# VH-VL binders against Protein krasavietz (kra): the designs that were tried, part 8

Target 1, 172 residues: Protein krasavietz (kra), of Drosophila melanogaster (Fruit fly) (q9vne2r244to415)
Amino acid sequence: KLHKAQASQEAKRELQQALIDDINDEKPYNEITSDIKDFSQRTNIPDHEIIVIIWSTIMSLGEWNKKEELVTDQAVRHLKNYCPLLQAFASTDRSELALILKVQEFCYENMNFMKAFQKIILLFYKTEVLSEEIILRWYKEGHSNKGKMHFLEQMRKFVEWLQSAEEESESE
Short names: E, the ipSAE of ESMFold2; O, the ipSAE of OpenDDE; V2, 0.75 times the mean of E and O plus 0.25 times the DockQ between their complexes.

## First folded at step 1 (VH-VL)

Design i7 (framework fv_izeltabart)
Fold by ESMFold2-Fast, scan of step 1:
Structure i7 (fold): chain C 172 residues (1-172), chain A 123 residues (1-123), chain B 111 residues (1-111)
Amino acid sequence: as target 1 above (172 residues)
Amino acid sequence: EVQLVESGGGLVKPGGSLRLSCAASGFTFSSYWMHWVRQAPGKGLEWVGEINSEGSSTNYNEKFKSRFTISLDNSKNTLYLQMGSLRAEDTAVYYCAREYSSGWLDYYGMDVWGQGTTVTVSS
Amino acid sequence: DIVMTQSPDSLAVSLGERATISCKASQSVDYSGDSYMNWYQQKPGQPPKLLIYDASNRATGIPARFSGSGSGTDFTLTISSLEPEDFATYYCQQYDNWPLTFGQGTKLEIK
């Protein structure tokens, strides 16, 4: 059972390296997606773990500005290029939740990203990587203690807008 | 003693409305997600929906979303299920249940259930 | 929706014997090393009682003769040595995605 866990961890590293290689080779996203799906089937790594590996890999490729006011726009521009890839693995509520939690953790652990969280989540909402339902669930359930009150407060206006938009879509 | 007690069930005509209550005691009600689960006579369990500890978020089985509303009042330690446009197919025992949490992030199943309240929809 | 299928629909077993109940999910219910699969016991006229959560963890007060196993889409509930109080209907339930779904149930009867 311990050997199973170690083998799984090695498979995750292999996926990360394969993704880096595909990006460096400038493969089209449909081919990258196909490569990852083939890997997932062979190694039995589920989509909710794959999406986290994709996120971590993409973020590792950026050379981030130290200024809070500049890094947010830089991150949004960088991530916009990879939204189709992330969307391909945002297949379940679990996958979406895994992604939002990992984004929260990343922003908390990198101080220059503390104010970037809301803009990144908004990007993922607009590109259909994250659904309204999962963003609302994350907000209400408080899934992580890392910067919890800060990120909940940061998302307050966006969540209020989502709730207002949902209500308006049901009205005449 | 940790307890959930449902009330408000009864006989109602098709098209009618009914509000079920679930009174919680013996635990911090405002710290748990709560669920409604129903069971038709001789049938299995069917999830109706859930509500977070703050009462600010609800999720429903799509089958019920347009007709049923879940709410709670933390000052009264009480969970509610407002049922509208009732049909004969809604005849069932309705259970409230507390969601088991091993931590803030980890939510697993339902560890405490009420005794159930019976709703019968017939003319 | 994730469809949960139990087998068999009913099972007759003698006291002291082993009982095994299967549950299959239409898609994986695993997340971050956990399997969001639960088992419940229900006796006539009573509410369900949580037996197993996260596929293999016994709930508080549940006897050691009850065990759960499996991952992904295939799960099993085992009762190692059947006691008189174990004759009941058993339900599996996934907590991976909305809506939460239960299996149809397996009725355990005395042979």
Scores: ipSAE 0.000, ipTM 0.471, lowest interface PAE 16.5, mean pLDDT 84

Design i8 (framework fv_izeltabart)
Fold by ESMFold2-Fast, scan of step 1:
Structure i8 (fold): chain C 172 residues (1-172), chain A 119 residues (1-119), chain B 111 residues (1-111)
Amino acid sequence: as target 1 above (172 residues)
Amino acid sequence: EVQLVESGGGLVKPGGSLRLSCAASGYTFTSYWMHWVRQAPGKGLEWVGEINPSGGSTNYNEKFKSRFTISLDNSKNTLYLQMGSLRAEDTAVYYCARGYDSEYYFDYWGQGTTVTVSS
Amino acid sequence: DIVMTQSPDSLAVSLGERATISCKASQSVDYSGDSYMNWYQQKPGQPPKLLIYDASNRATGIPARFSGSGSGTDFTLTISSLEPEDFATYYCQQSYEDPYTFGQGTKLEIK
């Protein structure tokens, strides 16, 4: 059991290192995507775990400001560069849910990111990394207890806007 | 389900006053800034001002600040535009619009109410 | 005040053809990586309708044929393949500073 856990963790570390290497080599995103898909096939890591590893790797590349008021803009600018890569592995409901839950967990565990959650989710919505359907499902079901009430309140206006826009779209 | 319905437009003589209303429904009124935007016949759009229903804060286009006042009745989910010292140049369709965090964009607009200033 | 200038004032295009509308701000409307520039569509007798926000993001329900691009002072709205319902007046708008200002409008007409 331990041996299997170590092997799985080694595969995840190898993916993270390969991704860092590809980014440092300035490979185009379609080539990075191809490399990750090849790795996924060899190691049998599913897409909903791949997208979490991509998120964690991207966040590990940033040197984050400790001031809450500065880190949100810094994070959004940093993440914009990697949205095409995240989108390539956000093709299923499960992958999208895994991503939003890990973003919530990251923002909760890193106090200076506590107010960044809404802006990051808005970025992912605007770039089609996260769908309206999955954001609404997260809001309704809320799987993580980490900062749940705080993040639900933070997202309230955005969710109301999504629901309003959906109704107006239907009237066309 | 979000609806903005303007009313109160009509014919008024130069120097007169008129109060426009905008009734909002289908969302939490205090969560969004509200704006007034006007359009003269055959002309473009001109922003009049905005109000935050949560705190009552207002910002105006300087052109209108001395003559126009924006106010609220949160119990009725309604915003108002009080217009004074009206001129022929104020003839326009007046729209209310909802702002998604007032710095971003106007996501919903009412149908407009027509104000005609003529002798 | 930031002055928004659109070009052309009017444009005649055939169905299925591409239409491109330009908008120039008198000063940069960028802040912290975002461009505070929006596009609206207006048909006669109707209120404006949000098409594009923050330069390049399509509003909910807006067809994929509409796209926005640009940064700083120069912005473009593109309709890749015109449909009959697209003949309207288009307005750009900056939300970078008060007062919010609109371009003079570009009237798109069937050729």
Scores: ipSAE 0.000, ipTM 0.440, lowest interface PAE 19.0, mean pLDDT 85

Design i9 (framework fv_izeltabart)
Fold by ESMFold2-Fast, scan of step 1:
Order: C-alpha cells, then sequence, then structure tokens
Structure i9 (fold): chain C 172 residues (1-172), chain A 122 residues (1-122), chain B 111 residues (1-111)
C-alpha cells in the first residue's frame, strides 16, 4: 500500500500546484471551481479531501505576521477572498467537519495562530462555508485532541451566541 | 448498522483447501478496500492481505502469496479468502476488516468481523 | 518488513492511574507528513477495535482518556485514568508499507 500512499500524495501535490497556478493567473472563481471539479472527477478525490487541500493551499500563499494579535486580522482578510471557493466544496457535513478539524490542527501547530481559531470559524459561519449544526457538533463531540481544551474554551462565547440565536428564533 | 460477518471456517486436513466468506452490510461495500487478518491461538495479529474496492488489485503478505487468493463480488457485497495447501500453522481465527474509502490518506481498519475459526489437523 | 516492537509485554495498573504503552518501528512509518501508525484494543473473545489512527487521531466513539503521540519510529499510547473496561491487549500497527505489521501486543491488567 506504499505505492497507493505515494500516488495519493502525488495527486494532492498536483491539485495544490494547479490551484496555485490558477490563483496566480487570476482566474475568476467559477473557472477555478470548474478546474478543481474536473480534477476531482479525474482522480476520484472526494469533496472532504478537496476542501482540506484548498485550505492548505490558501494558507500556504500567505506571508504571516509572527505576532498573534496581528495575524488573526491578516488571516481573516486573506481568507475572505477564497470563501466562495471553499463554499463550493463544503457540500456535506463531512466536508465541513474536515475543514474545521484542519483549521484546528493548523492553528495548534502554528503558535501565532493559537488565538485565531474562533475568528476564522466565525468568518466561515458568516460566509456559509460552515453551518451552525456542524460547528455545534464539533464543539460537543470534539474530534481532534490537538489543543482541544484551548479551542473549546476559545469558542465558548460564540457557541453560547449561536444557541441564544436559536432560542430567539423559536420564541418568535 | 455497519457489519461484517465471516463464515466458512472449520476443520480441514493438512494439504487441504478452504474458502472463507465475509458478508458486508450497512455500508457501500464497493467503495472500500478490504483486508484479511488472522490470529493464531494465544498469539498476536498477522496481516494476510488486502484488495481494492473494484477487486482489480491485491497485495499480500509474501508468506501467503503462493497459497492464498483474495477476491470479492460487489454484486453480493462479499469478500473471499481462498486458502490452499493448508498447514498446521495456518490454524487461526480469520478476521475480515474494512479499510479507507476513496482517496483518504489515512489507512486503518475501522470495522472488523467477529472472525471465523480455521483448524488444520489430521 | 517493518518490525513493530511494543514495551512492555504486560503491565498491571491500578484503577484511576495512568498507563503508557510504547511502540517502536524498525524503520520510519512517517511519509509526507502522515504517520501511518494505528492502535487497536482487543478484549478476550472479541475482534480488535480501532482506537487511534495516524498516530494521534482518536477513532469515532473512543473516550478522551485515550491519546496517541509520536512520529517516525517512536510512538506512545496513553490512557490517562484507567477504567475497568480498559482491561485488554493493545496492539500498534503500521500501514506505511506492505506487509502491514502489528506489534506483539501489550496486555493491560488491573492491579
Amino acid sequence: as target 1 above (172 residues)
Amino acid sequence: EVQLVESGGGLVKPGGSLRLSCAASGFTFSSYWMHWVRQAPGKGLEWVGEINSEGSSTNYNEKFKSRFTISLDNSKNTLYLQMGSLRAEDTAVYYCARDWSGYDTYYYMDVWGQGTTVTVSS
Amino acid sequence: DIVMTQSPDSLAVSLGERATISCKASQSVSTSGYSYMNWYQQKPGQPPKLLIYDASNRATGIPARFSGSGSGTDFTLTISSLEPEDFATYYCQQSNEDPYTFGQGTKLEIK
């Protein structure tokens, strides 16, 4: 299964490079989406893997500030440009969950992003990349042990707000 | 409920042959790689081999490659292990197990059958 | 073949105490940022149950007291506070190259 693992990694790098090329060529969003969907069909890579590759590629394009108080706003501004692309592959609960888990892992492994998690998730919620249902599921079930307690605490107030919005809607 | 059920085990003489079956239910069988893993009495786990979702590609532990064949029938949601030239040391519980789906870069066996016992004895 | 060696072969731990099991691969099982190393729990008369995959990810339904760590050749499974249902044999397993290989197993006994 070594050859299969190598082939999978090669395909992932090919998609990442193609996406970088499309962005550098300033292709419109719908054309980039079409290119990725063609790649997905050709390689049989599902949306929950594609969305993770898109996330990793987008983050690789940023030149990040080392101060955590500055990097959060920088990351949010950068990511706003790519929300329509991420949304196109956030088609299932599995894709949304894969994205949240990968964002958590990235923020944990990059010290300057430790406080950025909540703001990034909030951006994805507001742009309809992530649904309320999946954010609440992540919060209650917690799938990754990487910095779990830190990120759960960081999300506590946002989750309380989501829950109060539900009560408000139901009372009307 | 996602489930795997092995069958076909039993007593067989040295030099004999036996075919094991693994019936899958509760998931899309044709989307997953499948494994056979065995465990001799009181011993650890030993990987026999794997087969892709289409049944077109197999990988074996070299120890078994000449004597065992893995196949599947997607129309029946069933995995098979054909065992030939059986020896006393092939006495074990044989498990089938489900691996990853599609392009997933993680390789692990998340669903296992209950096992079927093969005893090779004269 | 990659040889997986577990330490210890067996250990006795009191309820509520921490248990730590080590697994060493004869060559690296990490490729391209992934650590193809899994942990399974097996109780007498039952098939193995997946606990941890890719060195540190908990499988669905696995309690938070189970955690995995490590990369390359050295890996650890930790149970932070042993419960009665944790009495079992634990196996590490690599999937980085064929054949897939398992450690010899570590039998966890309640003291």
Scores: ipSAE 0.000, ipTM 0.460, lowest interface PAE 20.8, mean pLDDT 85

Design m11 (framework fv_mosunetuzumab)
Fold by ESMFold2-Fast, scan of step 1:
Structure m11 (fold): chain C 172 residues (1-172), chain A 118 residues (1-118), chain B 112 residues (1-112)
Amino acid sequence: as target 1 above (172 residues)
Amino acid sequence: EVQLVQSGAEVKKPGASVKVSCKASGYTFTSYDIHWVRQAPGQGLEWIGWMNPNSGNTKYNEKFKGRATLTADTSTSTAYLELSSLRSEDTAVYYCARDYGSWYFDYWGQGTLVTVSS
Amino acid sequence: DIVMTQSPDSLAVSLGERATINCKSSQSVLYSSNNKNYLAWYQQKPGQPPKLLIYWASTRESGVPDRFSGSGSGTDFTLTISSLQAEDVAVYYCQQYYSYPTFGQGTKVEIK
């Protein structure tokens, strides 16, 4: 009972290492996804925690450029390789929200990524990792987040575009 | 403009090896994987394998394991397919094609005809 | 391996008419967790390499005319050319990428 937190933390580290091994072995995404789902069933770790581990692992594999102007393009190119894997665990509103919040946290804590947030979110939107609904929910609810002014302003035009598209009637 | 430009046609004897090149331009070479696909005359497409130019890692179709070797030279943005122990059944057009990690191919080389005859 | 089978092997269609090509996979290429079909379509003209038309079963590649559309899910897929033009004479291939890539045998489209 009392050791559940320690067991959970150890399981998350095991998942991260297994994922690193699978990626370095260049397994097909379906095999990586199956490995992670088997792990999730054994450890009872929910998708909203798994997707965060996948994100953190993918970002840990990059050797990032120190210049803000170059790192954004580098990050987008790197992440494109893993969008099918992230999408497999973006199964609930909660897992999508967990991902966008973790991306925000990463960009805030790594100064050279401060301008990368919008382009990463745009990539995840275009690849169907993140839905319009969750991006809009984050934008509305982001009033309480530290650094919110910077990231909300960065996303302003993209959100305005999403809201315009949402209001269009395109049944035919 | 993205281009993959392959080396010219080759004629080989059975038992020989052939090395086909694929020079990439118009994009960051190490950001995309390179696959090799062949097509025998009048036949369909057959996947040989892929190379990640950033890591150097490769995966092969089981049919070609032990005979195919995929390499890349990042300084010249050139990928290579070497096929050994050639048989007449290896007569085909060999294509390189690029991919962004999902294993469908957005750009292809023009193809290299390899003819294996005695 | 996943075996891809196309039908018909060849079809003749009049200019401006609809052409329909079918592709069947020996097992599902729909991954239920992401709801994506790992299927692409290519066009190959004589003496040229294949050209990507459609990926994820129904997403049209940039620069491909809107007369080309892909549909289907799981094991049964269709490429449709709504109004055949002279430049569409080619062999068309489906490809799965759910596992290691495999291609259909091709469907030759010619003018009637």
Scores: ipSAE 0.000, ipTM 0.496, lowest interface PAE 15.9, mean pLDDT 86

Design m3 (framework fv_mosunetuzumab)
Fold by ESMFold2-Fast, scan of step 1:
Structure m3 (fold): chain C 172 residues (1-172), chain A 120 residues (1-120), chain B 112 residues (1-112)
Amino acid sequence: as target 1 above (172 residues)
Amino acid sequence: EVQLVQSGAEVKKPGASVKVSCKASGYTFTGYYIHWVRQAPGQGLEWIGWINPNSGGTKYNEKFKGRATLTADTSTSTAYLELSSLRSEDTAVYYCARSYDFWSGEFDYWGQGTLVTVSS
Amino acid sequence: DIVMTQSPDSLAVSLGERATINCKSSQSVLYSSNNKNYLAWYQQKPGQPPKLLIYWASTRESGVPDRFSGSGSGTDFTLTISSLQAEDVAVYYCQQYYSYPTFGQGTKVEIK
C-alpha cells in the first residue's frame, strides 16, 4: 500500500528526469511525446498526472526573473516552446483541469507569478492546450482554494469575453 | 431563462424504436453536455449517456450500448435520444439534463421528462 | 462503475425536526488536485424531475433553503435537513460525478 505509493513517486521522478534528458538532447517534440507515452503505458501513470509532471518539469527549466512585470512575459515565451508537448497529454477534461489547477498552485506559491496566471491560461487557450469548456468549469467552482479570489478576479474579463463570444455565435 | 423542453409521451410495441427530443433555450447550447437519465415507475434514476453538442462526442452506459443513440442538432439547439429494440422493462420516464463537462453530472437543469410506455 | 449506497431507504420525521440521509461511494470521489468532492444531492417530488440541491458535496445550489446542508468527504456523505417543512416530503438521491454518473437508490422522507 505504502510501498506502491513510493514506487509510483519513484516512477514520476524517473519520468521527470527522462523528460529533462530528452529536452537537453534537443529531441524533436514528437519523439519526446512518444517516449512519454511509452513510459506512461509501462508505468500506468494516467494523462492527468503526466501533464502535471510535464508542466512542473518545463517550469523547473526556467531561470525566472524576480520582477513580477517581467516574469509574466518570460514565462509565456518559455511555455510557447512546449505547448505541442502539453497538448499531446491534454486528451481529457480531467487532464486539462489538472493542468489549470497546477498552474494556479504554481502561481500562488511563487509570488512573482501571482499576476502571470491569466496570461498563461490565455496562451494555453490560444494553443488549444485548454478548452473553453474546462476554463469555464474551473471558473464556476472547479478550482483550488489557493488564491481563489485573486485568480477569479484576474480571469473575470477573459471569462466574460469567452461567454460573449459564445453568445455572438449562438445569435448568429 | 434556461429551459430544457422535451417531446411528448410515446407508446410503442416491443421491438420498436423511440426517439425523444430535448430542446434547449436560454443558454449557449454548445457550452454544456446533455445527459439522458431514465426512471422506471416507482424506481430510482439510471444514467444512459451523454453527448457533447460542440463535438458530437458521446459516451454510453454499458447497459445501453448498441441500443441507445445520442445526437444533437446545434442549428435548433435540440438533443435526441433514440432507443431501439424496445422491451417492456424500458417503460420509464426519460429525462434530459445538462452538465458543465463530460465527467461531471451536477445536473443543474432538467427537462420535464418523457413517458415511454412499451406494451403489446 | 462507482456504486452509490444510501441509508435509510425511508425516514419519517416530525415537522421542525432534523432529517439525516447518508450516502456511501464504493471508491473516493475526492479529486486531490482541487480538493473537491464530486458529489451532488437531488430532491424529487412526485410527477417532477429531480431538482439539484447540493453540489461539490457541500455547496448549496442557488435558491435552495438554508435548512439543506451537505457534508462529508471521500466516500461518506450526509445530507441534513435541519428543520423539516411540509414541502420537503420527497425522495432524495445522492449522485457522484467523479466518473460517469451513478445515483444512490434514494431515500424517501415522510412526515411522522
Scores: ipSAE 0.000, ipTM 0.472, lowest interface PAE 16.3, mean pLDDT 85

Design s10 (framework fv_socazolimab; at its last look DockQ between E and O 0.40; V2 from the best seeds 0.00; counts 0 for: pae E 11.3 > 2, unsure alone 68.3 < 75)
Fold by ESMFold2, look of step 2:
Structure s10 (fold): chain C 172 residues (1-172), chain A 122 residues (1-122), chain B 109 residues (1-109)
Amino acid sequence: as target 1 above (172 residues)
Amino acid sequence: EVQLVESGAEVKKPGSSVKVSCKASGGTFSSYAISWVRQAPGQGLEWMGGIIPIFDTANYAQKFQGRVTITADESTSTAYMELSSLRSEDTAVYYCAREYWDTSGYEAFDIWGQGTTVTVSS
Amino acid sequence: QSALTQPASVSGSLGQSVTISCTGSSSDVGGYNYVSWYQQHPGKAPNLMIYDVSKRSGVSNRFSGSKSGNTASLTISGLQAEDEADYYCSSYTSSSTLVFGGGTKLTVL
């Protein structure tokens, strides 16, 4: 049982540094997951904050192309390497929603990623980081004002496909 | 069902600061953007900034950059706005408001607090 | 960032229609950005009436919103005494900051 509290900025920086260190040490992802779980228990950082920190840390490690189309492919390839880690912390509806909203914020605040949102969410769907239910909830319920209409339009065809499917799609 | 209740009225001197709280009940506090909007006597509405609580990420109107700090505490479902270096022109009613997005993609402030009167006078 | 321009006041008689305009740049009114309308009675918090061109559920059919070019419009038909209030438009800029119009005082004669 965990007493959830909003973590201090210092604890979040320590987690980010620990993750960077584990990646630089080339630890297997199951060991990185274990290290993060130990840290989260000691500091009472809930999964919905952990997954956002993992996202931010992973994205900080990239050297991003300034051309919008090229950065989309680069981002998908980079993120694919870390999907097992993200998946380990997509443990609740709240953590999945937090991840979508953080991706939305990131793409909005970093202009070269403006058109990458749909491809990133599709990757996360295919690799089971994000469930169909949470993607549809984000699409339907509207939880953020940061470029929402633009990202909704990007997602329109994918969401229509999800809503019309008679059988669930499975990851590759 | 969703309600926003603000802290009580404040009287402040120029050069001091004020911190207004906005407690939410009902709904999912962490998933909404909470904004602060002020209204000077006889004047219009002025957006000051907002926060998305699950990210602890605040955004500010340029006019208030450097003077306003907006924070949120998920454990108490409370947002805060602190305005420093107060001037007589900061005398206003300060509202907190929840930003709701309908599932059709629309954005608007659907729930407002009752308003907190802050008076800045010598 | 960009100012939204509303008339300072409008008036109409009971039962008539009135239209309140809100004019801005394409980044404030045109394109993707929403224009929302709020009603505020004296001493009370604003109340959301229209978000973009859609009525909020439970708002009277007498209220309608439209947008053309850089101008959004709130139309109130069948004016009633309770419609006398201040009306504000709002929009988000491309950087996700919000702007309100200067407000329009509606007087019902």
Scores: ipSAE 0.007, ipTM 0.506, lowest interface PAE 11.3, mean pLDDT 80
Fold by ESMFold2-Fast, scan of step 1:
Structure s10 (fold): chain C 172 residues (1-172), chain A 122 residues (1-122), chain B 109 residues (1-109)
Amino acid sequence: as target 1 above (172 residues)
Amino acid sequence: EVQLVESGAEVKKPGSSVKVSCKASGGTFSSYAISWVRQAPGQGLEWMGGIIPIFDTANYAQKFQGRVTITADESTSTAYMELSSLRSEDTAVYYCAREYWDTSGYEAFDIWGQGTTVTVSS
Amino acid sequence: QSALTQPASVSGSLGQSVTISCTGSSSDVGGYNYVSWYQQHPGKAPNLMIYDVSKRSGVSNRFSGSKSGNTASLTISGLQAEDEADYYCSSYTSSSTLVFGGGTKLTVL
């Protein structure tokens, strides 16, 4: 039991290191994607866990400003470089939901990122990493208690805009 | 495609305020940053500030902080720039501009309004 | 005064190449890969030519961008009469703001 848990943790650590190595080697995103898919098949790590590992690895590469007003813009600029990679693994509703919940958890656990959530989600929406459907599902179902009311309020205007655009699309 | 249409020319007296509008047609207004950039006669471009409409979060260049207010009305897809305590040095063409699709925030602008001439004189 | 330094004017002959420099500091051009270049013809709004230092915005491949240290450069090859215009650089800053260069008037001889 303990050995299997340790093996799972080692596999995740191995994937993180392989991803860091590929990024440092400046591999094209399609080669990085292929390497990760091969690793996923060999280790039996499910897709919705792979995207979380990719997110955590990318965030570990940043040296973050402690000021809320600066770290949000820094994070968005950093993440923009990796949106093609994230999009490659945001292939299912489950993977997209896992990503948004992990972003929420990260922002809650790192206080200087508390105001960054909405802008990160907007970036992922604009780059087609996250779909309108999954953002609305997250908002309606509220699957995480980590800062739930804070992040729901932060996303309120964005969600209202998404719903307004949806209603106009349905009417037209 | 997306177009930005600015309000008409203004002639103002020193000490007054001016409010310029910028209306977007087409999609993506609310989720893309809109900036205001001015250009005095024979001079260069100067970034004043910008807003991301859905978040109602505006950023200002330090030089204009306290005199400029940038707002947006997402229901009409219109951004506004209000400049107070006008001086003769504020005589310029004022442009609104929307961020390029392959950017996030204020780093590059591909769609520009036609410009609004504001003249500050007696 | 402009935050980024550009030469006031450059000139080149038809078919030749010119390079326009844009010099800042480690808190803008040197610190980030978020430099853009704009072309402005008289009486017109600026047109985005280059973004993210070297990416073209759908313009001719005669236009290219680069950066070394605190200096970004716009190079225009195969000069045409229509290239005669004012050129502005801009850069993101460590304060999450944007600054422009003073502009360069290109004359095509």
Scores: ipSAE 0.026, ipTM 0.633, lowest interface PAE 6.7, mean pLDDT 86
Fold by OpenDDE, look of step 2:
Structure s10 (fold): chain C 172 residues (1-172), chain A 122 residues (1-122), chain B 109 residues (1-109)
Amino acid sequence: as target 1 above (172 residues)
Amino acid sequence: EVQLVESGAEVKKPGSSVKVSCKASGGTFSSYAISWVRQAPGQGLEWMGGIIPIFDTANYAQKFQGRVTITADESTSTAYMELSSLRSEDTAVYYCAREYWDTSGYEAFDIWGQGTTVTVSS
Amino acid sequence: QSALTQPASVSGSLGQSVTISCTGSSSDVGGYNYVSWYQQHPGKAPNLMIYDVSKRSGVSNRFSGSKSGNTASLTISGLQAEDEADYYCSSYTSSSTLVFGGGTKLTVL
C-alpha cells in the first residue's frame, strides 16, 4: 500500500515537471493534452487527479500581485490561456468537482485571492471547463469548509442566476 | 437511510495515539463533509475538524492543529480521526457527523455516529 | 476564536415557552449567519433541530429559531417532558472553523 502510494506520488511529480517543461517550451496545448492522456493511461491516474495537478502547476507559474483587486484580474487573464487544457481533463463530474474544490482551497490559502474565486468560476463556466450542474452541486453539497462562508456568499448571486437560466430554458 | 457507524470504545495510555473510524452507509460519501466532534464527560460539544473525502483535505480546529489527523477512504466510505499525544483531558466521546447543505448553502450536522468512547488513563 | 455564549441552564413548566440565547462576538459577526441548534439527551448523540438560524430539520413546529444582532435564540413552545435535554448552538466562524456554544440544560418542571 505504501509502495503504491509512493509510486503514485512520484508519478504525479513527474507529470507536474513534464507539464512545467512543456509550458515553458511553449508546446501546443493539444500536444500537451495528448501527452498527459498517454501518461494517465500508463500510470492509471484518473482525470480528477490530473486536473488538480494541472491547476496546481498552472498557478505555480504565476507571479501574483499582492493587491487583491489586481491579482483577481491577473488570475483570470492567466487562467484564460489554460482553459482548453483544463477542459480536456474536466471529463467527469468528479474531475470538475475536484477542480472547483482545488480552486476554493487555493483562494482560501492565498489571502489575496479571496475575492478572485467567483471570477475564476465564472471564467471556467463560460469556457465550459465547469458545467452548471457541478457548480450547483458544489454550492449545495460539494464545497469545502475552507472559507465556505465567504465563497458561498460570494457565489450566491451567480448560483441564483444559473438556476433562473435553467428554469427559463426548461420553459422554452 | 444514511447511517454513520463508528468503531468501538478505546482505552489508551497517556502519550499514545488513538484512531477512530466512521463508516457511512446508505448514501453518498465522497462529496459530503465529515466532521469530528468530541464531548468530555459532563462537558459540551467541541468541534475538532472535518474533511471532504473527494478532496482529501481536512481542516482542523486550532486547538488540535498538529495533534489530530483526519482522513477518508472513499473506497470504503470510511472517515478516520487520529489523535496523538493523548492526555487525560482527551477522555471523551468522539462523534463523527455529516454536514448537511441545502440549496441555499447553509450547513449543519444532520447525521451523527453513535459516538466512540476514548478513555485515557495511566 | 470567539466562543458562543449560552446560559448554563433554563427551566420552564409544562406547556410554557422557554427561550435559549446564543451570543457571539461582534468581531466575528459574519460567521454567525450559519447558526444551528442541537438537542442532546443523556447518553445520546446530538440531534439537529434548527439550521440556518430558523429552518427546522424535521422537528416539531414547537421549536423555532431566530436571530437579532449577534444573538441567536431557540424558542421552545408548549414544553413537554421529552424536551428536557441539553441544547447547543453552533456556527462557523469567518475562518471557517466551527464553534459550539457551551450548552444549555433545559429542565422541565
Scores: ipSAE 0.006, ipTM 0.552, lowest interface PAE 9.8, mean pLDDT 88
ESMFold2 (binder alone), look of step 2: mean pLDDT 85; pTM 0.897

